# Ledger of designs, part 326: VH-VL binders against q9nrl2r1430to1533

Target 1, 104 residues: q9nrl2r1430to1533
Amino acid sequence: GGVHELSAFEQLVVELVRHDDSWPFLKLVSKIQVPDYYDIIKKPIALNIIREKVNKCEYKLASEFIDDIELMFSNCFEYNPRNTSEAKAGTRLQAFFHIQAQKL
Short names: E, the ipSAE of ESMFold2; O, the ipSAE of OpenDDE; V2, 0.75 times the mean of E and O plus 0.25 times the DockQ between their complexes.

## First folded at step 23 (VH-VL)

Design p5i (framework fv_iluzanebart; at its last look DockQ between E and O 0.77; V2 from the best seeds 0.00; counts 0 for: pae E 2.3 > 2)
Fold by OpenDDE, look of step 23:
Structure p5i (fold): chain C 104 residues (1-104), chain A 123 residues (1-123), chain B 107 residues (1-107)
Amino acid sequence: as target 1 above (104 residues)
Amino acid sequence: EVQLVQSGAEVKKPGESLKISCKGSGYTFEDHWIGWVRQMPGKGLEWMGMIYPGDSDTWYSPSFQGQVTISADKSISTAYLQWSSLKASDTAMYFCARKTFDYKSYLEYFDYWGQGTLVTVSS
Amino acid sequence: EIVMTQSPATLSVSPGERATLSCRASQSVSSYLAWFQQKPGQAPRLLIYDASTRATGIPARFSGSGSGTEFTLTISSLQPEDFAVYYCQQYDDWPYTFGQGTKVDIK
């Protein structure tokens, strides 16, 4: 994408990271702490990885960026039951994302 | 360009404290794990532990648990390895290494290493 | 911890010849296996990760294979700069562990 799109992605990632409900998403789930995670989730992703992709200008389209963010949430909902803190945080953060993504 | 630059060689006596450093540059420091590896003279490589600077999540190898302290200051993109009381047996080369993620294959690996810090402990 | 065992301890090979290094894990590490090259006075250099993926900038003569408990690093045609110590490392389980190393020297 262009400079403006890159800046928009960067800013949105910053806002996501700063959000109170970002804690489940800041880095990849630890295989040590959650031994079965990667048996279930085959395309792991987190905000730190997405930020790196943004910084490396890996996203040429907004849809690619959005797809990664949605994958991040999808993974959370796939692994975590609906009543968990992680899933609840994810639900709130995703709602926030959807609002912010309208700016893209 | 990604770089890990470690602090200089140390010559210490038993009982002294020591803190060596590993400074990252060319990437977002807080977003990557930093590991520490010991290599005693003429010996192989040993994982000591690793830290995620973003939240200071830290893991120690059992052999090094309680023997050293790993920390990080993300504000200056620096990871630390420290001893409260050095022993002669701590004489070794110490490397830091960055863990990265391949977002295409969804794999993690350690890609960049510091140049190493030689620590010599003798009476 | 997972014990990594490399063989042979020393491998003497002539320039241009094929070198085959083995690494065995005490339990399955899936494909979470890396190979490193280390020369005297230098930091380890990543050669292979995920058992068989060559790291960026690594010559095609280096290849990795295997899965589970048995792994192999192959240097198809040894170059003068390839004489060094090679380590395998598992990162499937904590603590991460290295093999004891294989020294590749000139025959």
Scores: ipSAE 0.881, ipTM 0.945, lowest interface PAE 0.5, mean pLDDT 96
Fold by ESMFold2, look of step 23:
Structure p5i (fold): chain C 104 residues (1-104), chain A 123 residues (1-123), chain B 107 residues (1-107)
Amino acid sequence: as target 1 above (104 residues)
Amino acid sequence: EVQLVQSGAEVKKPGESLKISCKGSGYTFEDHWIGWVRQMPGKGLEWMGMIYPGDSDTWYSPSFQGQVTISADKSISTAYLQWSSLKASDTAMYFCARKTFDYKSYLEYFDYWGQGTLVTVSS
Amino acid sequence: EIVMTQSPATLSVSPGERATLSCRASQSVSSYLAWFQQKPGQAPRLLIYDASTRATGIPARFSGSGSGTEFTLTISSLQPEDFAVYYCQQYDDWPYTFGQGTKVDIK
């Protein structure tokens, strides 16, 4: 790492947030609106949490950052059937992420 | 350091409007829920509602729905609680609080609190 | 909405002794329970979340236990600074609700 690598994580998170398919991932799933979510998903995470970790310099390795992003997608696919709007958005955003992550 | 700084004490008359503020610093304001808690004199704590400043998603406790407005201006890292027409029963201390996420347990909780704003409404 | 009931209303305990505070929920809140301390003129201070996890900087003499509908806060050796009002709060379902508080007084 270093200053350049941390700036790259921030830039990547900003691009993910701006993507059209980011809407299911901006903040944690509401337990009130989706009561069983936290019975199934034990390691919830979202883009706002990942951004905070970047801002606090909590990622020591790029692999740690990538692992949190992939956890976010894995949760989406675990909870949501493949034909849902959430899962389809996750598939497209993950593909975008894989392209952008090559720049790390 | 994460801080929530609230606006100063207010003395008002019934029927007047009021907007009190909670300014967050030391973190990305838009990424955290801010809630408001009322404490009437000599009484316990009551959640009034909360807002996610990033998209203005706002939730009210049923007792406060239609009684107050919760809003935020993320460009100046500030959340607001406002009344269009104060009642004497609105006399209370009002706290704002920030929700956080624990990365090890994967749980959310309110961990930072403002210093409180005393609102006194009397004839 | 979920009603949180604390007992006792006031607990008189000597410094150095153990205090045990109870909190009961009107329905299961699983482990989504927090404990707060509040001193006069101050904001609430988070002590415990997830029923038993101490918040950062909270001394080990504070411990929480329980799940579902029954919860306990234990202060294993009361210090002079621990005389305050303590609130439990559920955050399982909206609206989040507090108990009415237990005041811990010096005996």
Scores: ipSAE 0.502, ipTM 0.858, lowest interface PAE 2.3, mean pLDDT 92
ESMFold2 (binder alone), look of step 23: mean pLDDT 92; pTM 0.935

Design p5j (framework fv_iluzanebart; at its last look DockQ between E and O 0.89; V2 from the best seeds 0.83)
Fold by ESMFold2, look of step 23:
Structure p5j (fold): chain C 104 residues (1-104), chain A 124 residues (1-124), chain B 107 residues (1-107)
Amino acid sequence: as target 1 above (104 residues)
Amino acid sequence: EVQLVQSGAEVKKPGESLKISCKGSGYTFEDHWIGWVRQMPGKGLEWMGMIYPGDSDTWYSPSFQGQVTISADKSISTAYLQWSSLKASDTAMYFCARKTFDYKSGYLEYFDYWGQGTLVTVSS
Amino acid sequence: EIVMTQSPATLSVSPGERATLSCRASQSVSSYLAWFQQKPGQAPRLLIYDASTRATGIPARFSGSGSGTEFTLTISSLQPEDFAVYYCQQFDDWPYTFGQGTKVDIK
């Protein structure tokens, strides 16, 4: 990925963080507050980690960036039943992500 | 490069209020927990609490719950530690520290960068 | 709270020699253990996290080992700048707790 692609990734992450439904995804789920989370979710990821990876230019392909974002949502849906506030926020933020990703 | 710069030394009397600061630079401030550590003269280190500036999620060690307030203003990349009424026993060095993640070793978080410390002296 | 106990309280060692510092947790902390170095008037400096992983810029003479309840920091060939106080810290459960420190003095 070139410099324009990495800038687009940064812009997209900023827009995701600013979204009202970002609250379940800002940081890793606390092992202390949710002890069983890491028994179920083996590839944890959050927006702060994704932003750090963008800042360090660790995404070499656009697909790698998209895969981390989709993993974040997949983890949410795997751990949380669909009727939870977390899953509902994930559904709305994922829809927003797909719209914003089309603009890349 | 990542830096945490703390406010200067303070000399106070018992009963006075105080707010000390920790300003982060060289990274996305709102994306990292900031913790506060006390070191009393000649003693070891004690975690007081931590805050995630991105959403203000705040945790206190039990011994410090209700004794101090931890806050942050992400618009100026600054975390704060404050007392409403200082005691002589609050005389100590206070450090802030940043939590980060090691995503090459799985999901692992740890404290990597520390502020230079703020000496608070409370004497009558 | 998880109590971290360090031994010895003071370790007297000559430059060029090996220093071995011990840290014991009151219950398992898995590998969630860090080691810090602190010199007078300075902030703690992260040496090791995840029990055995050297932090960025830490020389190879520093190594950590252990898991569960027993942990060791080894300094294989002490340099003059290594005479300091060393703290272990668990980050498995809140509140995160430090050991009381081991002072490494010049013999």
Scores: ipSAE 0.730, ipTM 0.908, lowest interface PAE 1.3, mean pLDDT 93
Fold by OpenDDE, look of step 23:
Structure p5j (fold): chain C 104 residues (1-104), chain A 124 residues (1-124), chain B 107 residues (1-107)
Amino acid sequence: as target 1 above (104 residues)
Amino acid sequence: EVQLVQSGAEVKKPGESLKISCKGSGYTFEDHWIGWVRQMPGKGLEWMGMIYPGDSDTWYSPSFQGQVTISADKSISTAYLQWSSLKASDTAMYFCARKTFDYKSGYLEYFDYWGQGTLVTVSS
Amino acid sequence: EIVMTQSPATLSVSPGERATLSCRASQSVSSYLAWFQQKPGQAPRLLIYDASTRATGIPARFSGSGSGTEFTLTISSLQPEDFAVYYCQQFDDWPYTFGQGTKVDIK
């Protein structure tokens, strides 16, 4: 049910945030530090925003939650070359997510 | 209800150290930047810096770099502003403020909630 | 740093009249501009963000306009509780900077 799904989303976000490879995803990229980021990424998202949406019960379906997480990774891979620390972290975190998401 | 509650007024002497606090509640503390703003008596507002409690990423205004230390303890939803050695010129009101995000409108960010302020008086 | 300049320093207005406050940036800040209201002994209160979006709970008589380097805060009909100091603030670059403030007092 909805309550159980909400709890599952909350727990998964907590696990993602606590992961060692979460650092590129904790918060929105700063346009001050990365001036061209928002010229490239049109749907920015981060774990803090996703957690906010979970807390506000904005995800009615697991697919919506998963879509936002996948968007977060997609943005990372779109902006960052494969050999960057960000992309490498994203690859590992996404793999972790995919395993955990099987529980949803 | 989102609230930022700051520590009480301080009366100090030059050379003394000081650490004031800002406690957030009613939201996930580690997911929002906390900024500090100085307002000297009868003067305007000055950004000092901000910290992201989730990873302790900290930004200082050049004017305040090396003059103060901003920190946070996310386990108790508290941000700090501290001086190692106060000067009379540090006499001012200090505000903390939460930075929020409008994710429905892209990446808009703004400071929506403020603490009540902490008055710091430094005199011989 | 980006310098924000507000004008006038003091604006004397009668209750019910329109108040127009200006804020100029030394370089373009796009729409990354906020307006705050501050009353004596109180913390600043957010009025407008993104140059023209009213914050939650802010009366419709407050409106913001402008982009780039020129911004305006308008109070269509000044109410007694509106007499205060108003600050603009840019978010386009670090450090974030405030204007020096405009005091709106009673004529």
Scores: ipSAE 0.897, ipTM 0.949, lowest interface PAE 0.5, mean pLDDT 96
ESMFold2 (binder alone), look of step 23: mean pLDDT 91; pTM 0.926

Design p5k (framework fv_iluzanebart; at its last look DockQ between E and O 0.87; V2 from the best seeds 0.83)
Fold by ESMFold2, look of step 23:
Structure p5k (fold): chain C 104 residues (1-104), chain A 124 residues (1-124), chain B 107 residues (1-107)
Amino acid sequence: as target 1 above (104 residues)
Amino acid sequence: EVQLVQSGAEVKKPGESLKISCKGSGYTFEDHWIGWVRQMPGKGLEWMGMIYPGDSDTWYSPSFQGQVTISADKSISTAYLQWSSLKASDTAMYFCARKTFDYKTGYLEYFDYWGQGTLVTVSS
Amino acid sequence: EIVMTQSPATLSVSPGERATLSCRASQSVSSYLAWFQQKPGQAPRLLIYDASTRATGIPARFSGSGSGTEFTLTISSLQPEDFAVYYCQQYDDWPYTFGQGTKVDIK
């Protein structure tokens, strides 16, 4: 949307990056360290990419921004078993996101 | 505009320490890998290592592991390459480069933005 | 590590003619292959990534092809500014590695 929505997206991404549970989501998963990741996850996304898209004003609708954030969590839960550190961090960060997203 | 500006040329003696810098501007510094490439006089290009400034994740090529230190200070948008004790064989041009990701046409990461180079001369 | 081998070491070509540069990987790198141009005293310039995709602002006379272990850079109708050293680079596995370069000289 408008300039107020873009500022809100920026603020929300900053809060997500600052959160202690952001560590699995800061950058794209390495195919070198996780060889099968890109065989399973076909639409990879991470907070650094989302922040770049916000900075370049590439989100025209709040739904597009929310969809990328939810895709990020969906990828985490698809790849990682639910008792892993990554999935637990994803659950906590997603809950934080849902609270912050009410402000959009 | 994305820009990488490296510190100036250095003339050193064997055994001296050195830290050269690469300052990034025009983007969110902590969100992109920065790598270092060596080019010895009259020779080709050789990756030394890379760092993700956002979490300090640092990768070294095996031939450079333990030979140099790669670091970053995201508060001043600067990456560093340093030696504790230079050798004559460290005489080379050193480039920094920033990783780019193409999220519009596919998931791809590659080094597109390069610094101007820093010439290091170590007289033996 | 993955060894990248370029041929020929030197290629002598007349202006306006076609140059064909070869790059071979010691194991498959899929399409994770880039081509760089470097002129004396300058940083490398990215020409091609993903084996065949031209980087932004690169003229259409530069084209890349191949996958797996065999790759080709073709420069149609060489211009004076194209006489340089060309490097292929794989980015499939760490450490990322360059070929030794092909020098394109004026004939």
Scores: ipSAE 0.743, ipTM 0.907, lowest interface PAE 1.1, mean pLDDT 93
Fold by OpenDDE, look of step 23:
Structure p5k (fold): chain C 104 residues (1-104), chain A 124 residues (1-124), chain B 107 residues (1-107)
Amino acid sequence: as target 1 above (104 residues)
Amino acid sequence: EVQLVQSGAEVKKPGESLKISCKGSGYTFEDHWIGWVRQMPGKGLEWMGMIYPGDSDTWYSPSFQGQVTISADKSISTAYLQWSSLKASDTAMYFCARKTFDYKTGYLEYFDYWGQGTLVTVSS
Amino acid sequence: EIVMTQSPATLSVSPGERATLSCRASQSVSSYLAWFQQKPGQAPRLLIYDASTRATGIPARFSGSGSGTEFTLTISSLQPEDFAVYYCQQYDDWPYTFGQGTKVDIK
């Protein structure tokens, strides 16, 4: 049900945020620090935004929530080379997410 | 309802230390930047810096770098501005402000909510 | 840093009249420009963000325009509660910077 799903989304976001590899994803990339980021990434997203959407009940389907999380990882892998700390963190966090998402 | 509530007015002497606070409520505190703004008596507004409570990422304006310390305790939804040694020139009103984001219209970020301000008076 | 310059320093206007406030940036800030209203003893209140978007709860008589380096805040018909100091602020680059303010007072 909707209420149960919302709670599940909230809990999963909390777990993602608390994960050691969440640091690249906590907030939007600063265009000041990374001037070319938004020239490359056209649909930016981060965990704080996803949590906001959860809190505002913006996700009606689990697939919508999952899509945003996957977009977050996709953006990371698109912008960051495979050998970067960001990409490595993203790989680990995504694996964690995939395990947790099976519980949704 | 989103609110930022700042600590009360301070009367201090030069050389004393001071830590003022800004408590957020009505939203997820760790997910929004908190900024500090100085307004000297009869003067305009000056950005001092901002902090992201979620990871303690902190930015200082060059004019305030090394002059103050900005910190946050996300467990109690509170941001801090502190001085190790106050000067008379630190006499001013200090505001905290929340940086929001709009994910529906290009992920815009702007400062939407402000604290009521904390008056700091430093005199011998 | 990006220098924001407001004009005029003081704008004397009669109630019901139109007020036009200018804000200039030393370099382009795109549309990352906000306008704030501040009354004595109060915190700044957000009026406009992204150069032209009115904040929630802000009366329609307030409007913002411009992009790049030139911006304008317009109050179509001044109400008694509108007499205050107005600041523009860029958030395109760090440090964020305010204009020096325009005081709107009664003619």
Scores: ipSAE 0.887, ipTM 0.948, lowest interface PAE 0.5, mean pLDDT 95
ESMFold2 (binder alone), look of step 23: mean pLDDT 91; pTM 0.931

Design p5l (framework fv_iluzanebart; at its last look DockQ between E and O 0.83; V2 from the best seeds 0.73)
Fold by OpenDDE, look of step 23:
Structure p5l (fold): chain C 104 residues (1-104), chain A 124 residues (1-124), chain B 107 residues (1-107)
Amino acid sequence: as target 1 above (104 residues)
Amino acid sequence: EVQLVQSGAEVKKPGESLKISCKGSGYTFEDHWIGWVRQMPGKGLEWMGMIYPGDSDTWYSPSFQGQVTISADKSISTAYLQWSSLKASDTAMYFCARKTFDYKSGYLQYFDYWGQGTLVTVSS
Amino acid sequence: EIVMTQSPATLSVSPGERATLSCRASQSVSSYLAWFQQKPGQAPRLLIYDASTRATGIPARFSGSGSGTEFTLTISSLQPEDFAVYYCQQYDDWPYTFGQGTKVDIK
C-alpha cells in the first residue's frame, strides 16, 4: 500500500544518504563550481530533492521513485568520466541501490 | 511550519570568543544550505557564508574568510557562527537564513526563511 | 564579486501612489535576483525571487521585473505597511551580494 511504500522509500533514502559513496549525490551540483554542468545535465536531481519529494508524498508508484534515483545516477555517469571519484562512487552506490530496491 | 530560531543577544568585550546558533525546524535540516548575514548598525546586509549541514560543505565570502567559523550539527538541526577573538567592529545584527530549492526547475535556489536575528554588541 | 546598485537611495511616496525601485548588477545575474523587505528590528522578508516570482503570501501589489543587469521592483499602490527598506540580492554567483537598499518613506 501507499503508506508502506512511502515508508520503504524513506528508509531507502536514509540508507543511500548514509552510504559512504553518497557524497556526490547529497545535494545539487553547484553551477558556480561546475559552470558547464547545467548546460549538459538537463534534469538535475539529488538525494535531498528526492527525500523532499518522498516527504511530500509525491511518489505514487515505486517506479516513479526508482526513475528519479536512476536519473540521479545517469546524470553522474553522463557528466563524469569513468575514472573519476564521482563515477566510481556512483557505480558502487548504484549497485547498493539495486540490491535494496528489490525490497520495494 | 519552517522556522529558524536564533540564540539570544550577546554583550561581549574585545578579545572574547563567541558562538551563536541557529536552529531549524519544520523541515529536513541537513538538506538545505544555511547562510549567515551580517547587518552592522544602520547599514545594509552582507552575506558572510553558508554551510550545507548534510556534508558540512562551507562557503565563505572573501571578506569574512578567516574572520569567522561557520559550522553545523545536523543531529540537533543547528548551525553556528563563531569568533575566536571579537572586535568592536563585529558589533552587528546577525541573521541566519535557509536556502530552498526548486526541484521542478532542477537548480533554482533562493533563501526563503530567516531567523529573527542575533544582536552582538562588542564594547570595552 | 558582483556589485548590486540600488536607486534611489530614498524614495518618498504618498500612500496609494506607485513606487518604482531599481536594482542594477555589475554583470549579468540572469534571473537569479531576489527582493527583500526589511522593517526596523525585523529580519528581511522575501518578496520576489527569480526576478519576477512573488513569494508565498506576498500581496499582488508587489511585482518584480527584469533580467541580466537591470531589475525593477514595483509597488502599484503603496500601503502604510509598505514603508520600509528594500534590498535586492543576486544569487547567481558567490559571494552572494545585496544592493545597498532603498528606503521607501512617506512623502
Scores: ipSAE 0.707, ipTM 0.911, lowest interface PAE 0.7, mean pLDDT 94
Fold by ESMFold2, look of step 23:
Structure p5l (fold): chain C 104 residues (1-104), chain A 124 residues (1-124), chain B 107 residues (1-107)
Amino acid sequence: as target 1 above (104 residues)
Amino acid sequence: EVQLVQSGAEVKKPGESLKISCKGSGYTFEDHWIGWVRQMPGKGLEWMGMIYPGDSDTWYSPSFQGQVTISADKSISTAYLQWSSLKASDTAMYFCARKTFDYKSGYLQYFDYWGQGTLVTVSS
Amino acid sequence: EIVMTQSPATLSVSPGERATLSCRASQSVSSYLAWFQQKPGQAPRLLIYDASTRATGIPARFSGSGSGTEFTLTISSLQPEDFAVYYCQQYDDWPYTFGQGTKVDIK
């Protein structure tokens, strides 16, 4: 969108990356370490890719940005059982995201 | 524009320590893997290892594991390659390289930005 | 790990002619194959990734093909600046590995 939306997207991504529970989401899951991941997850996404898309002004609507963030969490919950460290981190970070999105 | 600027050439003796650097600019440094490549005089290219500066996830090629340390300081956008005790066989050109995303192919990533190289000479 | 073998070791070609370089992987690397050009005293320059996709700014005379274990780089009309060493590199599995290089010399 406009300058205000791009600044808000940038600020929100920065806050997500700074959060202690961002560790499963900083970069794409390794095909080498987790060979079956990409058999299950067809639309992979991570915070580093989202930040680059923000920096290159590739989001035209706020809904596109929000969809990528929610896709990131949805992928986590689809691949990881809810009792895993990854899913627990995703739950906490998603809650944080919802709070921050209200403020921006 | 993306740039990788490496520290200058080094002349060392066996047994000395050394830390060379690769400073990235023009992008969000912590969001891209940085790898190190060795080229011995008159020889080809070898991947030594790579690091993701955002979380310090570090991978070494087996022949370099335990021989060097790869690290990064994202607060100053700099990756490092270091030896605790240099050998004459460490004489080589060392390059750093950064991964790029290709959004058209989904998650395709490849190394296409390279530093200018750092010549390290180790001789008795 | 995955051994990349290039042939020929040296290729002598006249300017304006076609050069064909071969790269073989010891196991399938699918399309995770890149080609680099290197001139003396310089960093490698990425030419091709994903086996056949030209990197940004690479002239159309460079083309790549192949998948699995057999790959080629073709320079359709060799220019004076193309005399260099060419490396293939797989990035399917860690550690990533280069071929030993093909030197393209002026005939």
Scores: ipSAE 0.687, ipTM 0.902, lowest interface PAE 1.3, mean pLDDT 92
ESMFold2 (binder alone), look of step 23: mean pLDDT 92; pTM 0.939

